Miniprotein binders against a7tqs6. Designs and how they scored, part 27

Target 1, 250 residues: a7tqs6
Amino acid sequence: MNEDGSVCNKILIAFQDNDQIANLKESVLGEVFRLDKANTNHDENIIKGLTWSTKYYEVRYDLYVDTFDDFEEWCKDLISSEYDDLREVLSGIIVIDSYTMEKDKIDQNKLLGQLGSVLQDKFFVFMNTNKDISQDVIDELNDDNSMQLTSDSGNSVEIINYHNVSNLKLNQYNEKIGFERVREIIDTCEWSGGHRVQTVEAKADSTDVDLESVFNRLKEARLKYLEIEDEDEREQFALEISNEFAEFLQ
Below, E stands for the ipSAE of ESMFold2; O stands for the ipSAE of OpenDDE; V2 stands for 0.75 times the mean of E and O plus 0.25 times the DockQ between their complexes.

## First folded at step 10 (miniprotein)

Design qH3 (at its last look DockQ between E and O 0.80; V2 from the best seeds 0.81)
Fold by ESMFold2, look of step 10:
Structure qH3 (fold): chain B 250 residues (1-250), chain A 100 residues (1-100)
Amino acid sequence: as target 1 above (250 residues)
Amino acid sequence: MSTEELMEELQRLWREAQSTDDPEKFRELLERMLELAQEAMELAENTEDPELREEYREAMERLIKFIQRAIDAVDNGDLRRARRYLMWIELLMEIYEELF
């Protein structure tokens, strides 16, 4: 929820129905969202009150889990104006389906572009389950999609291979791939209402730190940061605050 | 019944529909949800402020459309699609909460 009470921070994840869907759900929900069968009913389509954590922040979010037969039909619904309010509250969309390079190539890419064009500042991931598409091909597709965004409004899809056939951690551009790339995209997406995380090792090294006092000073600094309209002043203020709290935490 | 009470009952029916596996009962719950949403829309039309009235109308029309689509999906034997619309109905109710 935003600070003004408006709805936000929803992730939509959608799986094409196939005979491996249970395995795909277990794998993706487990690896990306750290949801396993012991703590989560993978058959539920709404999972509320989740926390996304990095070493820099924590934020609350809800996960919406969908299943579809036909990507074209599903995608066209989401693009329609009747879904405007629903799309607005999303942080992003993850689709799990098989990417094809032949007969359906142009139609699938067109749909991905159209959906991306209605996702303003929201992440869009297509997690490809087709084992026959190499990472080099994925890299070319993503490069082409980035150029399409320059010509279109919205956000471009990022295609990520579900299968790591080469067993490499990085692509040719030294970028993360697979589940780690999906997590990286979510780590850096535009959340609302997140809070900075006080690092545990810094806390352990600081024997006399009043945690409530640090929290209050961080809250005050954030409020002052938001008051500053000039971008250069904001950057200078952020630097000063970073130095102050680095010194405070040692 | 006030609009707040109608929406509270709508949320209760939604929770029951979400947990029901019987298609006949599921459809019955969706029909009851549709009736409540239509009643809430009728009450909202009495709003004096034109901007607020328009917001209520648009919100209720959207909610009613998605409930009807869930019913249509059940009638076509497409329970997966019906459950998808029920998922969207939950989110729409959350988005429009302050209007009710």
Scores: ipSAE 0.838, ipTM 0.935, lowest interface PAE 0.5, mean pLDDT 82
Fold by OpenDDE base, look of step 10:
Parts: C-alpha cells; sequence; structure tokens
Structure qH3 (fold): chain B 250 residues (1-250), chain A 100 residues (1-100)
C-alpha cells in the first residue's frame, strides 16, 4: 500500500513456458528489475516491496511474475472485463516470448493489438526472443504499430529484441534497445502515488528543474506522441521532445 | 465473523495455499477460501448503504470467480494456472482491502 492507503504500483511480467525462455527468466529479471538470484525464487509469483529508482525519483512497486503456455488464452483473460480492476492497478505489462512473422500466426499481432487497446495509459512491452528477427525489422514493426494507434485505441505494444545481434547500443534512429529500452519505458510509465522521493543524486544537481513537471511533461509528451497520426509529425515531435529532455539529461 | 475477520482469514488461507505444494491440500484450502468468500458476500447483502453494498457484492463475486477458476484448474491438473489465479486473488484482496 502507498502512504495514502492506495494500492501500490504493480508490474506484470509474463514468460512463455518453454525451455528457451525459462533460461532467460533470471537474466530478464536481473537486467530489468535488478533482482538478485536470491530474490528470484522460481516459485514466487509475487515480489513485493521493490523500489524503482531513477535519477529523478524513487517509487515502490510490486512485481507479479506469470507464465503461460497458450498466449491466446492468457491474452483473452487479461482482455476480459473480469480483469478490469486488475488492469487498473497495473503500471504495465511485459511479455517475454518469440515474436512470429509467420502469416499463420496473425493471431499474435491481433491479440497484442487487443490487449494494447485495454491497457490505454499502461506501458506494454513484448520482448522478442526470436533471433531471426533483426533490429531493423523490429524498428519497422514499432513504427507501423504506432501509426495504427488511433487516439481512442490505447497504447500500442512496443516490441523489443532480447538479443542484441548487432552489438550496437542504439538502433538506426539512435534509440535505446534491449533491456535499456525496457528500463527507459518503465522510467516513463504512469506511477500511482504523488509522493515521489527525489533521489539523493538529484539533490546534488541543484538545477531548479521541477522534476514533477519534467515527469508530467514526459507523460504528456508520450500521450501526445501517441495521438499524432502523421508519421513525419510524430518523428518531428519525438525529436523535439528528445531535444527538450536532452537538456535535462545533461 | 465480521467482514474484516473474514478477509483476515481469507488472507491467512491464501498464504497457506501459496506455500502448499500438495495439490489435494491446495484444493482444500481453495474450497475453504470459496466458502469464506461466499459468507462474506452474504454479509455484504446486509449493508445498509446501497452503493457500498453493490461494491461489496461485486468485489466478492470477482473473488469467488477467481477462486472457482483456481479450483477448476487444480481439478484439471493445471497447477500453473491455479497458481496464476491465486496470484490474482491476492491482488484482488489488496484492491478490496479498503472496502472492509
Amino acid sequence: as target 1 above (250 residues)
Amino acid sequence: MSTEELMEELQRLWREAQSTDDPEKFRELLERMLELAQEAMELAENTEDPELREEYREAMERLIKFIQRAIDAVDNGDLRRARRYLMWIELLMEIYEELF
């Protein structure tokens, strides 16, 4: 619970139940959430009392760790009205699975679109474990998915490659990739509770930047970015926002 | 029992269910949770405030549904799914804790 008695922030991470992804679970939890092997009891589905720390704030959250063997069944449950209250308290969802370009699995993209539509203000990440999909293809898919977002359709899924085949730290657009991109998405997610504790490091850089205003601005910028239908305008807006915040990251 | 006592007992049973590896014992605990949630629903019907009564009813209906799904999953030999529903039952109890 938050200090106000409200339900604290919740993140859902779900793994496909296969041998390949099972071996990645510890790595994902360690790299994204900085969990030690000792805290990743394979049998614990709920990890409470975690702290998400950025340069600007700290927030308490709980991590819910799920596994699925049927992605369609798992998605249908989460899309259903029975999960409305559960979705409301989620800050976002991360899925770890193999993305498929096969025409016969049109169902995966459809399900991702449907789930995105009900998550609206929540972050939604699909971390792709399929090594056959290049970063360039992922970048194109993310661009296409972002274009299909109508103002009313909620948040699109962002597809992120687990594997960095190119050994590059940035994509062709100079954007973060892999675990660093996942962390960046979480850094900008909608957190519940107004009382962000400024980190000690943020106190040292005495720039009078109202960090709450910066965060609200990032949120507003994200929402506005999702509302821009024109690709050129959206890219320009992303660049403007990146430039606006680059001054704060210096 | 009061609604608060029922919720505390539900939380106790949930913790016991979470730590149980025996499917038969796990099922027994879920059945007891179901009984308590049903009792809590019956008590909620006695609430004078109609808005609060409806909120309690809806909350208990959701809990009952997820508990029943966990039982059905155990009966089908799908312990993974049963554990998933158990996870969501915890979150529902946390969401609804302010109501009791």
Scores: ipSAE 0.779, ipTM 0.908, lowest interface PAE 0.7, mean pLDDT 82
ESMFold2 (binder alone), look of step 10: mean pLDDT 85; pTM 0.854

## First folded at step 11 (miniprotein)

Design mJ1 (at its last look DockQ between E and O 0.83; V2 from the best seeds 0.79)
Fold by ESMFold2, look of step 11:
Structure mJ1 (fold): chain B 250 residues (1-250), chain A 80 residues (1-80)
Amino acid sequence: as target 1 above (250 residues)
Amino acid sequence: MSDQKRLRMARRYLMWAELLEEIGRIDRAIKFYERALEYLRRVAENTEDPELREELEEEIAEYEEHVRELRERLEELEKE
């Protein structure tokens, strides 16, 4: 548990078992979580007492590291009601596997949508190891996924290429890609039990809500607002955030 | 199913059981511990490596003892 008595933040990361898994673990755990072989046994399933730090805040979390053979079997278990308590306690999920565009293998996309629909306010990342999928295809998939989310309580998967074949830092929408995008998603997720590094004026007055959750939502909204290029879209986003914040306080 | 796959499944179920225990779901944690134990027992029975067998038997005994403690805690909570 956190120092304030709340359950410590939890992140699940899961790797498909393949001949590259040792290299993938070293790379992803190192680049995303700053865990190198000198500080961490990469064969551990539970790494407790980690700290996530940003310019604005610092939080404690535990990392849960899983390995699976088949994404479909793994995903169906995680979606099932037996795992409800586990899903609820997570801040988010990262899956490392090969994304397929094969017409006969449509079940992967359906499973990603189903898992996303049961992750309320939890980040969901699919880190794609398939070198044959270009960044512009990834961008289109993510745009389609975000538009097809039909539940206000669900979340859509974000697919992120593990391999940076083009060596670009940003996509065509001026958004971060690769490991930097994964870290950005974690930076802006809903945490609990953190403490502030910077002074931010508290605009939420109600004691009926988790103020740290509200603070993290406001940080997320601010970051997204700054990324919007079109002024009309920015105004609509600001209106949506204002309505969401008002509902959050209800 | 290979013994290497059984060990991987055991590690996963132990991971879930420990998390469920941490969040106070003792009843569900026991179920996941028992699943892990089933896999560990199968590997201990099948393995040709006597050092691995001895290591697993010690680990199994420790988790069996832990599960007994959890069942006692759960029984006490249900009387209240």
Scores: ipSAE 0.757, ipTM 0.908, lowest interface PAE 0.8, mean pLDDT 81
Fold by OpenDDE base, look of step 11:
Structure mJ1 (fold): chain B 250 residues (1-250), chain A 80 residues (1-80)
Amino acid sequence: as target 1 above (250 residues)
Amino acid sequence: MSDQKRLRMARRYLMWAELLEEIGRIDRAIKFYERALEYLRRVAENTEDPELREELEEEIAEYEEHVRELRERLEELEKE
């Protein structure tokens, strides 16, 4: 709970329980959440009182760290009605696992779709540890998934490669990839209750910036961005949004 | 199910129980604690390591007491 008794924002990150992914856990937590090894006690499933800071805002959040050996079992639990209350307070979910392109893909994709359907206003990221899947394939998958999003279908999962094979910071569509994309998604997530503070830099110049308006705009921008099919339009929109927020800070 | 998996499941349910408690869903929190405790008890019973058993038994006792307190609180809230 926040000092004011409000519920902090909650993020769930879940790792597949295998040796390969276990070794990535510290890296993921460090790169995404900027956690030091000292803060990642292997035994703590809950990391409380973290701060997510952007140019525009600062929010408090708690990180819930889970592990699973059976993705289907894990998904079924989260989809179940027993977890309704939990899903409501989550800002989003990150899954770290190997994306499968083979027959098992159907089950994985189905589960991801089902989970996405119950995560309507929540970010949902699947970070792929399978090195055999190129960024181009991931981009195509994300495009296909985004096109299937009907207004009523909740949030689609965004698949993000853990490994940046190309050493490029951007994909073919000039979009962020890897950890930077994950961070960007979190930056634009719908934050629920929590301690929201304008950054000192933002406070100094824009006493009148309604943080709620900024969050809503970021949310809207994210949704609209995901709906844009045309690459040029998507780039233009991203630029417009970037400029809009840059102007907001001036 | 392996004991390792049972411990993982227990930790998961404890994690969610704590969250449920934080958001005021005491009734649901109790259920999740109870589920976690069931896993912990099974591991404690199955383990051949006396040190692990003792640690788990202590943890079980702590959470059992916590659940008892939550039940009492829930009963009080239901009477109001």
Scores: ipSAE 0.789, ipTM 0.919, lowest interface PAE 0.6, mean pLDDT 83
ESMFold2 (binder alone), look of step 11: mean pLDDT 84; pTM 0.798

Design mJ2 (at its last look DockQ between E and O 0.85; V2 from the best seeds 0.77)
Fold by ESMFold2, look of step 11:
Structure mJ2 (fold): chain B 250 residues (1-250), chain A 80 residues (1-80)
Amino acid sequence: as target 1 above (250 residues)
Amino acid sequence: MSDQERLRRAQRYLMWAELLAEIGRIDRAIKFYERALEYLRRVAENTEDPELREELEEEIAEYEEHVRELREELEEEEKE
């Protein structure tokens, strides 16, 4: 529980069981959450009392680590009403699995859309391990998913390539990709509770800012960003929000 | 379904049950504990490893007692 009596922030990260899962867990938990084998005693499903720190704030969270065999079964369970309370307490979900474009198989993207529709203002990331899917295809999928969202209380999945085969830092729209994009999504998600990090320069001229208010503004900006259909306008909006955030919190 | 898959499902449902209990949804926590127990019992029945079977039977008994305690807690909440 947070100091105000609310539930501590929670993140779910789930890995499809495969022969690379140990390497995937080490890499993703290390790069996204800064959890190295040297700093952990054992692989546990629940890691409590973690801290998410940025230049501007610090919050507490717990990490829930799941492993599943079948994405369709796993996803349909989470969508069901039986899991409403679980979805409500999460700040977001990260899934690590291989994305498929094969049209004669289970429509993964439809399942991702259905799960996103019941994630009420929670971040939702699908980390794709399929090396055959280029960044340009990922960008089009994300654009299409954003346009297809049918719930004002839901969220669209963001698909992020685990492998950076092009070795680029940015996509065709000058947006972050890979692990840096995952961390950016978590940096800007809706947290409960938090403390602004002060610096000597900021202390001299700073006005204390309600981090809940800042998080609510970022939530609104994210929703507006996802609603913008024109690519040039979307890029301009992202730049404006970045400038507003920097100006507001300096 | 393999015993490895059953153990993974049991671990998932125990994880969810603990979270549900933390947020005060005792009724739903019990449901997930019992679902986990179903998988644990199946592995204990299937395994050929007597040390694993004994370990699982001890864990099952502990979770069964925990579920009984949660049911009593739920009944006391309802009287308030």
Scores: ipSAE 0.739, ipTM 0.900, lowest interface PAE 0.9, mean pLDDT 81
Fold by OpenDDE base, look of step 11:
Structure mJ2 (fold): chain B 250 residues (1-250), chain A 80 residues (1-80)
Amino acid sequence: as target 1 above (250 residues)
Amino acid sequence: MSDQERLRRAQRYLMWAELLAEIGRIDRAIKFYERALEYLRRVAENTEDPELREELEEEIAEYEEHVRELREELEEEEKE
């Protein structure tokens, strides 16, 4: 529990137990969560009291580090009703493994779909370590998965390549890729309402518009907009919001 | 199942048990601890390494005590 008795946000990251991925663990933890090697005791499955900081907010979270050798077994557990309470408190899940396009492993995509379906309000990332899969293929897969998302089907897994084959920082759609995309997803995740998000006063100097803050503010603005009964006041508010975000829409 | 896999599963279940306990799901936490302990016990029984056995037995004893405390807590909550 947080010092205030609130339940801290929880993130699960799970690594496939193979030599290739084991070597990536420190890199992933360092790049995504900015953990120092000194703080990653190889044996600690729970890292408590971490801070996720964005331009707009700071939240505390705990990181749960898991390892699996059988993805199916691991997924089945998390999908099971025994893990309902656990899933409820998770902000999201990151899986580090080799994505397979092989038809015979229909099981991986199926499992990812099933797990995504029970993670409706949670971020779900699969970081692909398979170097044979290009970013273009990943982009297509993500597009296809996103289109299949019905309102009832929960969150689709976003597949992200670990490897940056291209010195490109952005995909063909001008979207972030790799660790930056993972961070962006976490930035935009739904944190538990019980955690007091300390709004960090936007230090004026960081030009990077945190899109999530913008989005949250837009959501708040929309809610406020809907509460305004007077049409003139509503128009004025809309104008104010438009002006506030005009700098971001340019 | 290898002993290595048993240890991995034990660690996972301990991790989840701790989380469950933190969120106040004491009854479920106990179940996950018990499941972890079962794996640890099996490894301790199967290992030929006396040092590993001793370490595991100590760890088992610590978690068994913790589970006992959680059970007592749960019983007290049920009486209120």
Scores: ipSAE 0.748, ipTM 0.901, lowest interface PAE 0.6, mean pLDDT 83
ESMFold2 (binder alone), look of step 11: mean pLDDT 81; pTM 0.758

Design qJ1 (at its last look DockQ between E and O 0.89; V2 from the best seeds 0.80)
Fold by ESMFold2, look of step 11:
Structure qJ1 (fold): chain B 250 residues (1-250), chain A 100 residues (1-100)
Amino acid sequence: as target 1 above (250 residues)
Amino acid sequence: MSTEELLEELQRLWEEARSTDDPEKFRELLERMLELAQEAMELAENTEDPELREEFREAMERLIKFIQRAIDAVDNGDLRRARRWLMWIELLMEIYEALF
């Protein structure tokens, strides 16, 4: 628990139980959270006291590792009102399962939309293990999902391919994919109780700058940078941000 | 017992349940946790602020429901499901810690 009595940051990650689950856990926990078999038992379902670090901030969090057989049953539980308090303390959710393009009796995409609708300011990632779904199809799904969000209080799922069949680091829009995109989402999510890197903190103390404002400014800059399509405009934006923070660090 | 002592015992039982391989002992530990949560809910009536009293009561009702689901899962032979409820019980205990 944080010093002010608030709950420590929490991330929920959930794996569909299949014969690849041990390999999936090793890969995802290692690549996203830097948790190797040498320092973590991947069969543990609660890992406390982790640190998420970027160039500009560090924050503590706990990781909750769930396993499920049926996505529909699991998802409906998470949506229910009995999970309201549990969802509220999460920074976000990552689900690892096979995405299907074909509808069965219950549309998987509808369930993803329903769960997204009850996640306020929380990130929501679906890591797709179905190797038959190309990155271009993923990009279209994500565009459609972001356009379909009808609730100001919800969030849109982002579907991210686990397998890099095309062996590329960027999609057709020059955006990060795979594990790098997952880490990017976590870098910019809503955290509480973070602190800035030492050099930024020393400058903030001398200028009476609020740390939450620094986090918000960095998050905004990163999101806007990623939305710029033109390479020259992107470079110019990066220079402007670098100059802005250079002035802040004086 | 004070509510703080009840929480400490709940946490101790949770740790023991997490580490126990014997399904019968696992169920016994869950039943002891259920009894403690029910005692905590009864003690909530001593809370002077009626809004805090209702908040504590509702929190214990939710905790009790999740513990009962873990017990039901054991009784149905689904130990993996019971272990998943135990994970959620831990998070509820952390969320409600300040109420004890």
Scores: ipSAE 0.790, ipTM 0.916, lowest interface PAE 0.7, mean pLDDT 82
Fold by OpenDDE base, look of step 11:
Structure qJ1 (fold): chain B 250 residues (1-250), chain A 100 residues (1-100)
Amino acid sequence: as target 1 above (250 residues)
Amino acid sequence: MSTEELLEELQRLWEEARSTDDPEKFRELLERMLELAQEAMELAENTEDPELREEFREAMERLIKFIQRAIDAVDNGDLRRARRWLMWIELLMEIYEALF
């Protein structure tokens, strides 16, 4: 528990139970959460007392590490009303699995949409391990999914490639990809009442930047950015947001 | 036992269950947790505040359900699934800690 008696921030990461993804688990945990191999006891589903550190804040969180063999079953459980209280305390969910473009895609996309609909104000990431899916296809999928987010009804999943086939550091829209994108998503997630330690000595003279308001605004801005179809409008919006937050970065 | 003592014992049993590789011992520990959660639910019925009583009852019902799912998973030989339920049981105990 936090000092205020609130439940500590929780992140759920779930891996498909196959040999290929099992081998990626350590890499994902290391790259995303900067966990040392020593702290990743293969058998521990719960890693407590972690610190997420950014340039602006530090927050404590616990990491829940799950595995599933049936994605449909796993999703149905999380979507169920039995998990309402559990979802409420989650900051977000990361799924590591193979994204499919085939007919089975309908079921996977439907499940992802359903899960996203109940993950209000939570980050939701699907890290794709299928090497046959290019970054361009992922970018298109994210664009299509973001257009669906304009419905008041929930957070869309962001699909992120585990693999970097193109050796690009950025996508066609100059956005971060891979683990850096996952980290960026977590950096902007809504954290519950944990003592945010400002790591930046806010010079005493600048207005008490309500970091919570900044994060909420960054999240809103990100959602809105993803909703913009026009590339020029996206760039303009990104620039506006950058300018709005540049005052906080000074 | 007080509700606080029940939670402490539940937490103790959970830690023991987490550390157990023996399916039979794991099942035994889950059964004991189930009994404690049921006892906690019975104690909740003695709560004078109806809203708190209902909240606590619902919490314990959910906890009982997840413990039972863990038991069922063990009985089916699916220890991985049982451990998943154990993970969620921990989170439920943390969420509901203030009710005890």
Scores: ipSAE 0.748, ipTM 0.891, lowest interface PAE 0.7, mean pLDDT 82
ESMFold2 (binder alone), look of step 11: mean pLDDT 80; pTM 0.785

Design qJ2 (at its last look DockQ between E and O 0.81; V2 from the best seeds 0.80)
Fold by ESMFold2, look of step 11:
Structure qJ2 (fold): chain B 250 residues (1-250), chain A 100 residues (1-100)
Amino acid sequence: as target 1 above (250 residues)
Amino acid sequence: MSTEELLEELQRLWEEARSTDDPEKFRELLERMLELAQEAMELAENTEDPELREEFREAMERLIKFIQRAIDAVDNGKLRMARRYLMWIELLMEIYEALF
């Protein structure tokens, strides 16, 4: 709940219905949200009162779990103005479906762009279950999507491979992939009402630090850091960011 | 019945609808929820602030629309779709709780 009493901190996760859906739910809910099958009914639509914890904060959130047959129909509903109030309370959306490179079959990229355009300041993840799409192709798709961002548009989708066929933790640019990348996106998303974790020696209580602005700064720093290819430039940038946050934590 | 009592009954019916496997009982519960939402919208006329009155009316129109879509989905044999609308109805009730 926001400080003004408005509703917030909901995550929508939606699975395309297929013969692997039970395994997909178990894997994704377990790896991303730490909801194992022994403690959670994975067929439940609504899971309330969850806690998202990082080194820097804890926040309460609720998880809404959907299943759909047709991505186009599901996506168009969420885009419509009738869902404006529902979208507003989301922190973000995760879709689990098969990504297709065949443009003439379904214009998936156009639908993803349209949904992204109505998700201002909300994360948007497409977890791809198509094993035939390599990490290099994913990296290029995400670069293309990121270059289309403007201050007046919504948020671009980030496509993340569900399958890790290479069994590597990082892509060719030393960026996190798979479930670890999904968790990283959620770590840096725009939460409301977060509670700071006192595990770092800092005087954060002596400053009126807005947690929402800290989350936004961390997201910006993360994106800039990943775009720097020169080792010396990366090191300098990291030092500047660490000094900036040290001053805010004093 | 006060608007707070209407919300409590609406929440109770929602919980019962969530837990039932019988499509006929599920539909009956949705119809009862529809009646309560319509009653809440008519009670909104008692709100003196015109802006808050219109906000409450628009909220109930949205809630009614989603309940009706759930009923229509049941009538068309689309039970998964009806359950999706029930999920959204829960969230709408949470979003609009302060208006009651």
Scores: ipSAE 0.840, ipTM 0.938, lowest interface PAE 0.5, mean pLDDT 83
Fold by OpenDDE base, look of step 11:
Structure qJ2 (fold): chain B 250 residues (1-250), chain A 100 residues (1-100)
Amino acid sequence: as target 1 above (250 residues)
Amino acid sequence: MSTEELLEELQRLWEEARSTDDPEKFRELLERMLELAQEAMELAENTEDPELREEFREAMERLIKFIQRAIDAVDNGKLRMARRYLMWIELLMEIYEALF
């Protein structure tokens, strides 16, 4: 528990149970959460007392590491009302699996949509291990998914490629990709009101910036950014947001 | 037992279950956890505050459901699924800690 008696921040990461993804587990945990191999006891599905550190804040969180063989079963559980209390204390969910474009697997996208709908105010990432899916396709999927979200209070899944085939550091929209994008999403997630330790480099003179409000605004801004179809409007909006937060980004 | 003692015992059993590779022993531990959660629910009925009583009852019912799902998973040979439910049981205990 936090000092205020609140439950500590929780992140769920779930891996598909196959040999390919099992080999990626250490890499994902290392790159996203900066866990040393020594701290990843392969058998521990709960890693407590971790610190997420940014240039602006530090927050404590626990990492729950799950493995599933049936994605549908796994999703149905998490969507169910029996998991309401569990979802409430989650800051977000990361799924590591092969994304499928096959029309017959309408089930994966449907399930992702359903899960997103119950993950209000939570980050939701699907890290795609399918190498046949290009970054351009992922970008299009994310754009389409983001447009669907604006209608209802649900959070969309952001699909992120595990692999970087093109050796690009940024997508076509100059956005971060891969592990850096996952980290950026977590950096902007809603953390429970636990004592955020402002990192020393955050100059003392910055006003009582409600970091929570800033992160929420950044999240909202991102969602809106993804809704903009026009590239010029998108760039203009990105500039506006950058200017709005310039005081915090200095 | 007090509700606090029940939680401590649940936590102890959970740690033992987490460390157990034997499915039979794992099942036994889950059954003991189930019994404790049921006992806790019965004790909740003695709570004078109706709102707190209901909250605690609902919490214990949810805990019981997850424990039962873990047992069912073990019985069906789905040990990974059982371990998942065990993971969620820990989180539920943490969420509901203040009720004990």
Scores: ipSAE 0.746, ipTM 0.892, lowest interface PAE 0.7, mean pLDDT 82
ESMFold2 (binder alone), look of step 11: mean pLDDT 78; pTM 0.771

